# Ledger of designs, part 152: VH-VL binders against q8ixk2r445to577

Target 1, 133 residues: q8ixk2r445to577
Amino acid sequence: FFGMLQNKGLTDYCFDYNPPDENQIVGHQVILYLCHGMGQNQFFEYTSQKEIRYNTHQPEGCIAVEAGMDTLIMHLCEETAPENQKFILQEDGSLFHEQSKKCVQAARKESSDSFVPLLRDCTNSDHQKWFFK
Key: E = the ipSAE of ESMFold2; O = the ipSAE of OpenDDE; V2 = 0.75 times the mean of E and O plus 0.25 times the DockQ between their complexes.

## First folded at step 8 (VH-VL)

Design ga4 (framework fv_recaticimab; at its last look DockQ between E and O 0.84; V2 from the best seeds 0.00; counts 0 for: pae E 4.8 > 2)
Fold by ESMFold2, look of step 8:
Structure ga4 (fold): chain C 133 residues (1-133), chain A 119 residues (1-119), chain B 112 residues (1-112)
Amino acid sequence: as target 1 above (133 residues)
Amino acid sequence: QVQLVQSGAEVKKPGASVKVSCKASGYTFTDYFMHWVRQAPGQGLEWMGYIKPDTGFTKYHQNFKDRVTMTRDTSISTAYMELSRLRSDDTAVYYCARYHRGLSWFDPWGQGTTVTVSS
Amino acid sequence: DIVMSQSPSSLSASVGDRVTITCKSSQSLLYTSNQKDYLAWYQQKPGKSPKLLIYWASTRESGVPDRFSGSGSGTDFTLTISSLQPEDFATYYCQQYFSHPTFGQGTKLEIK
């Protein structure tokens, strides 16, 4: 799959990545933003290695969750996907992080009107359902 | 055997367009990005951009963004680069090069296509 | 863009000589998560396309003779040819792949 990764419950919000330096894409948090497709900040690929790749830039970035954390941050992709970069997009739309055994949920940033994807205990919430468009 | 074979040399006038083809064989065309790099006579290598053959998605270097179009036909494993509004300083050898996802160096390169732009 | 600077631009040497070509990047190419330097070296003979010699700064591509070696890390990299052979007279390029690719301006190695 390739496209904008949209949340079912938080309608019209998509994964978005906008690093401050085009030459340094690693280490920043993935956010949610209104789906627009402009500026190539919202295009991701879900691969057969179960990666979510940001590959409108080279080298390709892969979404990861570091041990003990719940935030999605950008790493460089590797030939064989590291365990912390593996997500299962289930047939029901849930996005399961294999290593942590948690699901990606659309969440409001603390004391903010902005939203981010975070790992949470898996539920049937539409805020944990995702699809490519 | 992994191979990239490009179309033949072209002579163009300023203001014209050129479309270079790059036919891939010996690997799964849609598994690797295809990049384009050019080399002016006596000069170094200049990256132009790439295409994802599986989706047709492209990214161009800012210096070429307004004049270059990269496309592909997956049924014949062929990538294309079209450069419009040619100038005399577009005279160069144009290469396609396979990009291994996750590793990011170029191997193999096509044999090159010479484009000459002159009045 | 990450700027790659090669030195020297041109070099004249004899068969059997040891030659050293340097490449400096405007920012570090070392990715600390995997401890790899995102740098490649290419050889290009007249009228031919570039040929990959070395990747990850020091790993030789299959079929590349042992006399070619790469070293360095971060911003400073070196290609060394020990005991130069007649077929080694060519132009050599470094390339970074930490971001969108950029190349050094090339080092032309000629027979003396």
Scores: ipSAE 0.242, ipTM 0.739, lowest interface PAE 4.8, mean pLDDT 89
Fold by OpenDDE, look of step 8:
Structure ga4 (fold): chain C 133 residues (1-133), chain A 119 residues (1-119), chain B 112 residues (1-112)
Amino acid sequence: as target 1 above (133 residues)
Amino acid sequence: QVQLVQSGAEVKKPGASVKVSCKASGYTFTDYFMHWVRQAPGQGLEWMGYIKPDTGFTKYHQNFKDRVTMTRDTSISTAYMELSRLRSDDTAVYYCARYHRGLSWFDPWGQGTTVTVSS
Amino acid sequence: DIVMSQSPSSLSASVGDRVTITCKSSQSLLYTSNQKDYLAWYQQKPGKSPKLLIYWASTRESGVPDRFSGSGSGTDFTLTISSLQPEDFATYYCQQYFSHPTFGQGTKLEIK
């Protein structure tokens, strides 16, 4: 699966990543932004190694969850996917992070009008449902 | 054995286009990126861009963005690089090179295709 | 783009000599998560394609003689040939893939 990773509950919002430095694509938080279909910042892939890859930059970035955090941070993809980069995209659209045993939920960023994907306890909320478009 | 075999030498006039092929064997073509790198006579290596054979996604260096087109035919494990509006400074050896996700090097390389642009 | 600067651009040496080539990057090539440097070295002989010698800054590719070694981390890297052999006269390139790939300008190693 590849393309825009769109949230069901937060209508018209997609995974978005725009690093401030093209030569340093890692270390920043993945956010949600209105789906625009222009590629670049919103082109992701769910791989056979259970990664969510950011495919518009080289080397490829893979979304990771750092210890003790509930945010999605861009790391470099590795030959073998590390445990903190493994997700399961379920048939029902839920995106499950294996290491934390939590689900990715579209949420409002604190003290902001912006939105971000956050790890939360798994529920049947549409804000935890995702699909590629 | 993993190898990349490129098409033969090309001689073109300014303003023309050239399309170089790179046939892969010995590995799963769609599992690796295919990069293109050129080398002008007596000069260093210049990265041009890459294609993801499974999706067809491409990324080009800004210096070539408006003139280069990278494609692939997965049925025959072949990558193509087309460069248009050729000029004399496009004279170079063009290489395809395999890249695997999560690594940081190219291996193997094609044998190179010499493209000569002259009036 | 990350700029790779090699030194020297060229050098002459004799068989048996110890040769050192330096490569500097405009920013660190060390990925802190896996502690690897995204730096490779290639050898290229006239009329031939580049051949991978060293990856991850210090790991020799299979089949590469022990006289070749890579060292360094961060922004400063070195390729060393401990005892130059006749077949080692070639051009050497460093290459980074921490960002969009870039190459050093090359170091031509000629026979004295």
Scores: ipSAE 0.665, ipTM 0.887, lowest interface PAE 0.9, mean pLDDT 94
ESMFold2 (binder alone), look of step 8: mean pLDDT 92; pTM 0.923

Design ga5 (framework fv_recaticimab; at its last look DockQ between E and O 0.73; V2 from the best seeds 0.00; counts 0 for: pae E 5.5 > 2)
Fold by OpenDDE, look of step 8:
Structure ga5 (fold): chain C 133 residues (1-133), chain A 119 residues (1-119), chain B 112 residues (1-112)
Amino acid sequence: as target 1 above (133 residues)
Amino acid sequence: QVQLVQSGAEVKKPGASVKVSCKASGYTFTDYFMHWVRQAPGQGLEWMGYINPKTGYTKYHQNFKDRVTMTRDTSISTAYMELSRLRSDDTAVYYCARYHRGLTWFDPWGQGTTVTVSS
Amino acid sequence: DIVMSQSPSSLSASVGDRVTITCKSSQSLLYTSNQKDYLAWYQQKPGKSPKLLIYWASTRESGVPDRFSGSGSGTDFTLTISSLQPEDFATYYCQQYFSFPTFGQGTKLEIK
């Protein structure tokens, strides 16, 4: 699966990554932004290694969850996907992070009008449902 | 055995276009990015861009962005690089090179395709 | 782009000599998460494609003689040939892939 990763509940919002420096693509937070499909910022791939890969940049970036955090941060992909980069995109649209045992939920960023994907306890909320478009 | 076999030498006039092919074998073509690197006579290696054979997504170096087109035919595991509006300084050996997923080097390389641009 | 500065541009040496080539990057090539340096070395002989020698700054590719070694981390890297053999006369390139790939300008190793 590849393309825009769109949220069901937060209508018309997609995974978005736009690092301030193209020579340093790691370490920044993945956000949600209106789906526009015109740039590389919203193109992701769910791989056979269970990665959410940002492969419009080289080297490839892979979404990771750092210890103790609930945000999605871009790391570099590795030959063998590390545990903190493994997700399960389930048939019902839920995006499950294996290591934390939590689901990715579209949420409002604190003290902001922006939105971000955050790890939360798994529910049946449409804000935890995702699909590639 | 993994190998990349490129098309033969080309001689072009200024203003023309050239399309170089790179046929991959010995591995799953769509699982690896294909990069293109050129080398002018007596000069170093210059990265041109890459294509993701799975999605068709391309990224070009700014120096070539308006003149280069990278494509692929997955049915025959072949990547193509087309360079238009050729100039004399485009004379070079053009290489395709496979990128190892998560391994940030190129291996293997094609044997190279010599493109000569002259009046 | 990350700039790779390679030195020297050329050098002459004799069989049996110890040869050192240096490569400097404009920014660190060390990925802190896996502690690997995204730096590779290639050998290229006239009329041939580049051949991978070293990856991750210090790991020899399979089949590469042990007289070749890579060292360094961060922004400063070195390729060393401990005892030069006749077949080692070639051009050598460093390459980074911490960002979009760039190469050093090359070091031509010639017979003295």
Scores: ipSAE 0.757, ipTM 0.905, lowest interface PAE 0.7, mean pLDDT 95
Fold by ESMFold2, look of step 8:
Structure ga5 (fold): chain C 133 residues (1-133), chain A 119 residues (1-119), chain B 112 residues (1-112)
Amino acid sequence: as target 1 above (133 residues)
Amino acid sequence: QVQLVQSGAEVKKPGASVKVSCKASGYTFTDYFMHWVRQAPGQGLEWMGYINPKTGYTKYHQNFKDRVTMTRDTSISTAYMELSRLRSDDTAVYYCARYHRGLTWFDPWGQGTTVTVSS
Amino acid sequence: DIVMSQSPSSLSASVGDRVTITCKSSQSLLYTSNQKDYLAWYQQKPGKSPKLLIYWASTRESGVPDRFSGSGSGTDFTLTISSLQPEDFATYYCQQYFSFPTFGQGTKLEIK
C-alpha cells in the first residue's frame, strides 16, 4: 500500500513526518497531524517486508520502535527489514508491532494538544485501527 | 542485466533547454528512485536531484531548483531531466543513476549524455 | 550538506605499486543503530560512467578484484589498491549516503 495512513478513531488524522532538517530524516518521532496530503509529509508505503516506509525522500526512512520504548522513530531502511521495523497491518485495521507484541494507538502527547502514534496493549479501540487512503 | 540507456549528445545555445532521457530495463522501474548527476569537463561529480518514479515526487539540489524538471513515463520505464535557461557552465556529461533499494548508493549508472552549450 | 574531502587530488604511480586514497567527511557516517558506515567508493575511467567498487566502507561489490580494499570508520576512510594494474588508472570518488548524496572531489590516478 501507498498513501496516507489514517486513524479511524482520531478522525481525519494521519501519520505525519516533518523532520526539522529535511536533509537529516532519521532520529525524530512520527506524529499525527490533520490529513492534508501537502508536501509529501503524509505519504508512506507498506511493503512486503512489513515496513512502513517514508520513501518520498532519499535516503528512505522506515518506522521503528527502539527496545523498551513505545514511540515510533524514523530509522534508515535496510535491505532486510530489522525486527523492530516490522508491523503487521491486520484485516481488522490493527497495526501490530511484531517484536514488542503491541499495537499502534493514536494518543495525545502528554502536556500537549498534539497527537502521536504510540505502542499500547492491543485492544479493539478505533484508536488502534488504521487504513490507507 | 540491470541497464540504464540515455539519449544522445546535444549541442545547445545559451538560453535554450535540453531534455535528457534515461530508459531503464532489467528491474521494476517504479521500485527504485532515479538520480541525476552531472560532471563538467575536468571536474567532479555534482548531484542534481532525484525522482520517485512511483509517485512522480522530486527533490532538486538548491543550485538547480529553479531550472530543472525531472519527470518519468512509467509505461516505457523512462526518466527525464530537463534543464532550462542553459548557460556555458552547464556544459557537462549528465548521468542518470539508480539508487540501490533500501540504501542510497548508485548502481548502475547510465552511459552519460554530453550536453555542450556553445558560446 | 555533508562535505566529503579527498586526498590527494591526483597522484602518479606505476603498475605494481600500492596506492592509498583518503576520504574525510564533515560528520560521522557511522549509523549507531546498525553499526554501518554509509560510504561508497567509485571508479571512473576516462569517457565512462562511474562504477561502484565498495559500499559500507569496506564491502567489495561483486566482480571487483581483491586488490581493492576499503577501510576506516566514522569520518576517516581509505581506499587501497594493493598492486596497481594497467586498468586501474582512473579517477576515484568517495560518496556518502547517510543523507542526500555528496561526493568527494575525486582523486585522479595517472601513469607515472
Scores: ipSAE 0.166, ipTM 0.721, lowest interface PAE 5.5, mean pLDDT 89
ESMFold2 (binder alone), look of step 8: mean pLDDT 92; pTM 0.914

Design ga6 (framework fv_recaticimab; at its last look DockQ between E and O 0.84; V2 from the best seeds 0.00; counts 0 for: pae E 5.8 > 2)
Fold by ESMFold2, look of step 8:
Structure ga6 (fold): chain C 133 residues (1-133), chain A 119 residues (1-119), chain B 112 residues (1-112)
Amino acid sequence: as target 1 above (133 residues)
Amino acid sequence: QVQLVQSGAEVKKPGASVKVSCKASGYTFTDYFMHWVRQAPGQGLEWMGYIRPDTGYTKYHQNFKDRVTMTRDTSISTAYMELSRLRSDDTAVYYCARYHRGKSWFDPWGQGTTVTVSS
Amino acid sequence: DIVMSQSPSSLSASVGDRVTITCKSSQSLLYTSNQKDYLAWYQQKPGKSPKLLIYWASTRESGVPDRFSGSGSGTDFTLTISSLQPEDFATYYCQQYFSHPTFGQGTKLEIK
């Protein structure tokens, strides 16, 4: 799949990545922002290697979660996807991170009115349901 | 065998446009990015930008973004680079080069297309 | 842009010589998560397109003779030709792919 990755529960919010330097895409956190489908920040590709690629950029970024962390961080994609970059987008819409065995949830960033995707224990919440559009 | 075959040499006047084609064979065209790099006579290699053949998305280096257009036709596995408002310092060999997704270097390169801009 | 600087700009050598070409980047090309240096070397013969020799700073592309080797890490990289052959007279470029590609200015290897 290629497109905007939207949250079911947090209506009209999509994965968004806007690094301060477009030539240095590594190490920043993925956020949620109102879906607009314009520009370069909201298009992602779900690959057969179970990667979520930031694919309007060269070299391509892949979403990862570092061991012991719950934040989604941009890494460089590799020929063979590392374990920390593997997500399963299930038929029920849940987005499961294989290495941590947790699900991606839309959450309010602490002390903020902004939203981010975070790893949480898997539930049936609509805030853990995602789809491409 | 994987190869990239480019269109033939062009001679253009200042102010004209040139469109160079790059036909891919021996691999799945939409699986890899296509980059364009040029080389002025006696000079080094200058990256111009790329196109994703699967989506049509493009990214251009700042030096070219107002004059370059990259397109493709997936039905014939061909990428195109068009440079407008040509100047004499656009005289160069223009290469297409395949980007290895996930590996991020160029292999193979096209044979090059010589563009000469002169009055 | 990441600036790539090659040294020397030109070099005269004889068949059988050992040749060393240096490439420096304006920032580290080492990606700490996978411990790889995002650097490639290309050979370009007169009138021909560039040919990939080395990627990941030190990994030789298939079909490239063993006399070519790459070394270095971080910001300093070296291409070595251990025993120069007549077909090795060419221009050599380093290229980073940590961000959008940039190339060194080239090192022209000429017959002495």
Scores: ipSAE 0.095, ipTM 0.698, lowest interface PAE 5.8, mean pLDDT 88
Fold by OpenDDE, look of step 8:
Structure ga6 (fold): chain C 133 residues (1-133), chain A 119 residues (1-119), chain B 112 residues (1-112)
Amino acid sequence: as target 1 above (133 residues)
Amino acid sequence: QVQLVQSGAEVKKPGASVKVSCKASGYTFTDYFMHWVRQAPGQGLEWMGYIRPDTGYTKYHQNFKDRVTMTRDTSISTAYMELSRLRSDDTAVYYCARYHRGKSWFDPWGQGTTVTVSS
Amino acid sequence: DIVMSQSPSSLSASVGDRVTITCKSSQSLLYTSNQKDYLAWYQQKPGKSPKLLIYWASTRESGVPDRFSGSGSGTDFTLTISSLQPEDFATYYCQQYFSHPTFGQGTKLEIK
């Protein structure tokens, strides 16, 4: 699966990554932004290694969850996917992070009008449902 | 054995286009990125861009983005690099090189294709 | 782009000599998560394609003689040939892929 990773509940919002420095693509937070499909910032891939790959840059970036955090951060993909980069995109649209045993939920960023994907306890909320478009 | 075999030498006039091919064998073509690197006579290596054979997605260096087109034919495991509006400083050996995810190097390389641009 | 600077641009040496080539990057090539440096070394002989020698800054590619070694981390890297052999006279390049790939300008190793 590849393309825009869109949220069901937060209508018209997609995974978005726009690092401020193209020579330093890692370490920044993945956000949600209106789906536009125009640029590289919203092109992702769910791989056979259970990675969510930022599919437009090399070296490839893979979404990771750092210990103790609930945000999604861009790391480099590795030959063997590390545990904190493994997700299960389930048939019902839920995106499950194996290591934390939590689901990715579209949420409002604190003290902001912006939105971000956050790890939360798994529910049946449409805000935890995702699909590639 | 994994190998990349490129097309033969080209001689072009300024303003023309050249299309170099790179046929892959010994591995699954769509599982690896294909990069292109050129080398002017007596000069160093210059990265031009890459293509993802599985999707056809390309990324070009800014120095070439308006003149280079990278394509592939998965049915014959072949990558192509076309450079248009050629000028004399495009004279170089052009290489295709395989890149595997999670690595930071190129291996193997094609044997190179010499492109000479002269009036 | 990350700039790779090699030193020296050229050098002359004799068979049996110890040779050191330096490569500096404009920013760190160390990925902290896996502690790997995204730096490779290549050898290129006249009329031939570059040949991979070292990857991850210090890992020798299979089939590469033991006299070749890579060291360094962060922004400073070194390729060392402990005892030059006749077949080692060539041009050597460092290459980073921490970002879009770039190469050093090369070091031509000539026979004295």
Scores: ipSAE 0.564, ipTM 0.872, lowest interface PAE 1.4, mean pLDDT 94
ESMFold2 (binder alone), look of step 8: mean pLDDT 92; pTM 0.918

Design ga7 (framework fv_recaticimab; at its last look DockQ between E and O 0.82; V2 from the best seeds 0.00; counts 0 for: pae E 7.3 > 2)
Fold by OpenDDE, look of step 8:
Structure ga7 (fold): chain C 133 residues (1-133), chain A 119 residues (1-119), chain B 112 residues (1-112)
Amino acid sequence: as target 1 above (133 residues)
Amino acid sequence: QVQLVQSGAEVKKPGASVKVSCKASGYTFTDYFMHWVRQAPGQGLEWMGYIKPDTGYTKYHQNFKDRVTMTRDTSISTAYMELSRLRSDDTAVYYCARFHRGLTWFDPWGQGTTVTVSS
Amino acid sequence: DIVMSQSPSSLSASVGDRVTITCKSSQSLLYTSNQKDYLAWYQQKPGKSPKLLIYWASTRESGVPDRFSGSGSGTDFTLTISSLQPEDFATYYCQQYFSFPTFGQGTKLEIK
């Protein structure tokens, strides 16, 4: 699966990554932004290694969850996907992070009008449902 | 055996276009990035850009963005690089080279295609 | 772009000599998560395509003689040929792949 990763509950919002420096793509937080389909910043791939790849850059970035965090941070993809980069995109649209055993939820960023994907306890909320478009 | 076989030498006039092909074999074409690198006579290696064969997504170096077009035909595992509005300083050997996903060193390289631009 | 500064641009040596080529990057090529340096070395002979020698700064590609070695980390890297052989006279390039790829300007190794 590849393309825009769109949230069901937070209508018209997609995974978005726009690093301030193209020569340093790692270490920044993945956010949610209005789906615009303009390519690079909103193009992701769910791979056979259970990675969510930022699939418009070389080297490729892979979304990771750092220890003790509930945010999604861009790391570099590796030959063998590390445990903190493994997700399961379920048939029901839930995006499950294997290591933390939590689901990715669209949420409002604290003290902000922006939105971000955050790890939360798994529920049946549409804000935890995702699909590629 | 993994190999990349490129099209033959080209001679072009200034202002013309050239399209170089690169046929891949011995591996799954869509699983690897295809990059293009050129080398002017007696000079170093210059990265031009890449294509993702599975999606067709391309990224070009700024120096070539308005003149280069990279495409692919997955049915025959072939990548193409077209350079337009050729100038004399475009005279070079053009290489296709494979990048592994997540592991971005060049291996293998095509044999190179010599493009000569002269009046 | 990450700038790769390679030195020397050229050098002359004899068979059996120890040869050292240096490559400096404008920013660190070390990925802290896996502690690997995203640096490769290539050999190119006249009229031929570049050949991969070293990746991850110090890992030899399969089939590469053990007289070739890569070392360094961060921004400073070295390719060493412990005992130069006749077939080693060529041009050598470093290349970073921490970002969009860039090459050093090359080092031409000639017979003295």
Scores: ipSAE 0.567, ipTM 0.869, lowest interface PAE 1.2, mean pLDDT 93
Fold by ESMFold2, look of step 8:
Structure ga7 (fold): chain C 133 residues (1-133), chain A 119 residues (1-119), chain B 112 residues (1-112)
Amino acid sequence: as target 1 above (133 residues)
Amino acid sequence: QVQLVQSGAEVKKPGASVKVSCKASGYTFTDYFMHWVRQAPGQGLEWMGYIKPDTGYTKYHQNFKDRVTMTRDTSISTAYMELSRLRSDDTAVYYCARFHRGLTWFDPWGQGTTVTVSS
Amino acid sequence: DIVMSQSPSSLSASVGDRVTITCKSSQSLLYTSNQKDYLAWYQQKPGKSPKLLIYWASTRESGVPDRFSGSGSGTDFTLTISSLQPEDFATYYCQQYFSFPTFGQGTKLEIK
């Protein structure tokens, strides 16, 4: 799959990545933003290695979760996907992070009007359901 | 055998445009990015930009943004680079080079296309 | 842009000599998650396209003679040719692929 990765419960919000330095794409948090498809910020590829790639540019970025953390951050993609970069997009739309055994949920940042994808215990919430548009 | 074959040498006047082709074979064209790099006489290698062949998306180095257009035709596995408003310092050999997805170096390179800009 | 600086710009050497070429980047090329340096070396002979010699800073490409070796990490890298052969007189480039690719200015290795 390639496209905008949209949340079912938080309608019209998509994965978005807009690093402050175009030459340093690693280490920043993935956010949720209104789906617009502009500026290449919202285009991701789900690969056969179970990666979520930010890859309209070179070098490619891959979404990762560092050990003990619940935030999704950008790493460089590797030839063989590391375990912390593997997500299963299931038929019911849940996005399961294999290493942590948690699901990606659309969440509001505390003390903010901004939204982010975070790892949470898996539930049937529509805020844990994702699809490519 | 992975191979990139480029179009032949060009002689152009200042102000003209040039379009260089790069035909790929031996691999799935849409699975890899195609980059363009040039080399002026007696000088080093200068990265110009790339195209993602499956979507057509491009990224150009700031020095070329206003004058370069990169395109492709996936039906014949061919990438193109067009440079407009040529000037004498655009005289160079222009290379296409495949950028390996996930391994990230240039291999292979095309044989190069010499573009000479003279009045 | 990550700036790549090579030294020397040219050098003159004889068959059988050991030579080193250095390359310094303006930022670290070491990706700590996989412990790899995103640095390649190319050889270019006159009238020919560049040919990959070394990737990951020290890994020799298949078919490249073992007299070529790469070393270094982070910001400082070297290419060493342990005993020059007649076919080694060429221009050598380092190139980073940690970000959008940039090249060193090249080192021309000439016969003395």
Scores: ipSAE 0.038, ipTM 0.643, lowest interface PAE 7.3, mean pLDDT 87
ESMFold2 (binder alone), look of step 8: mean pLDDT 91; pTM 0.908

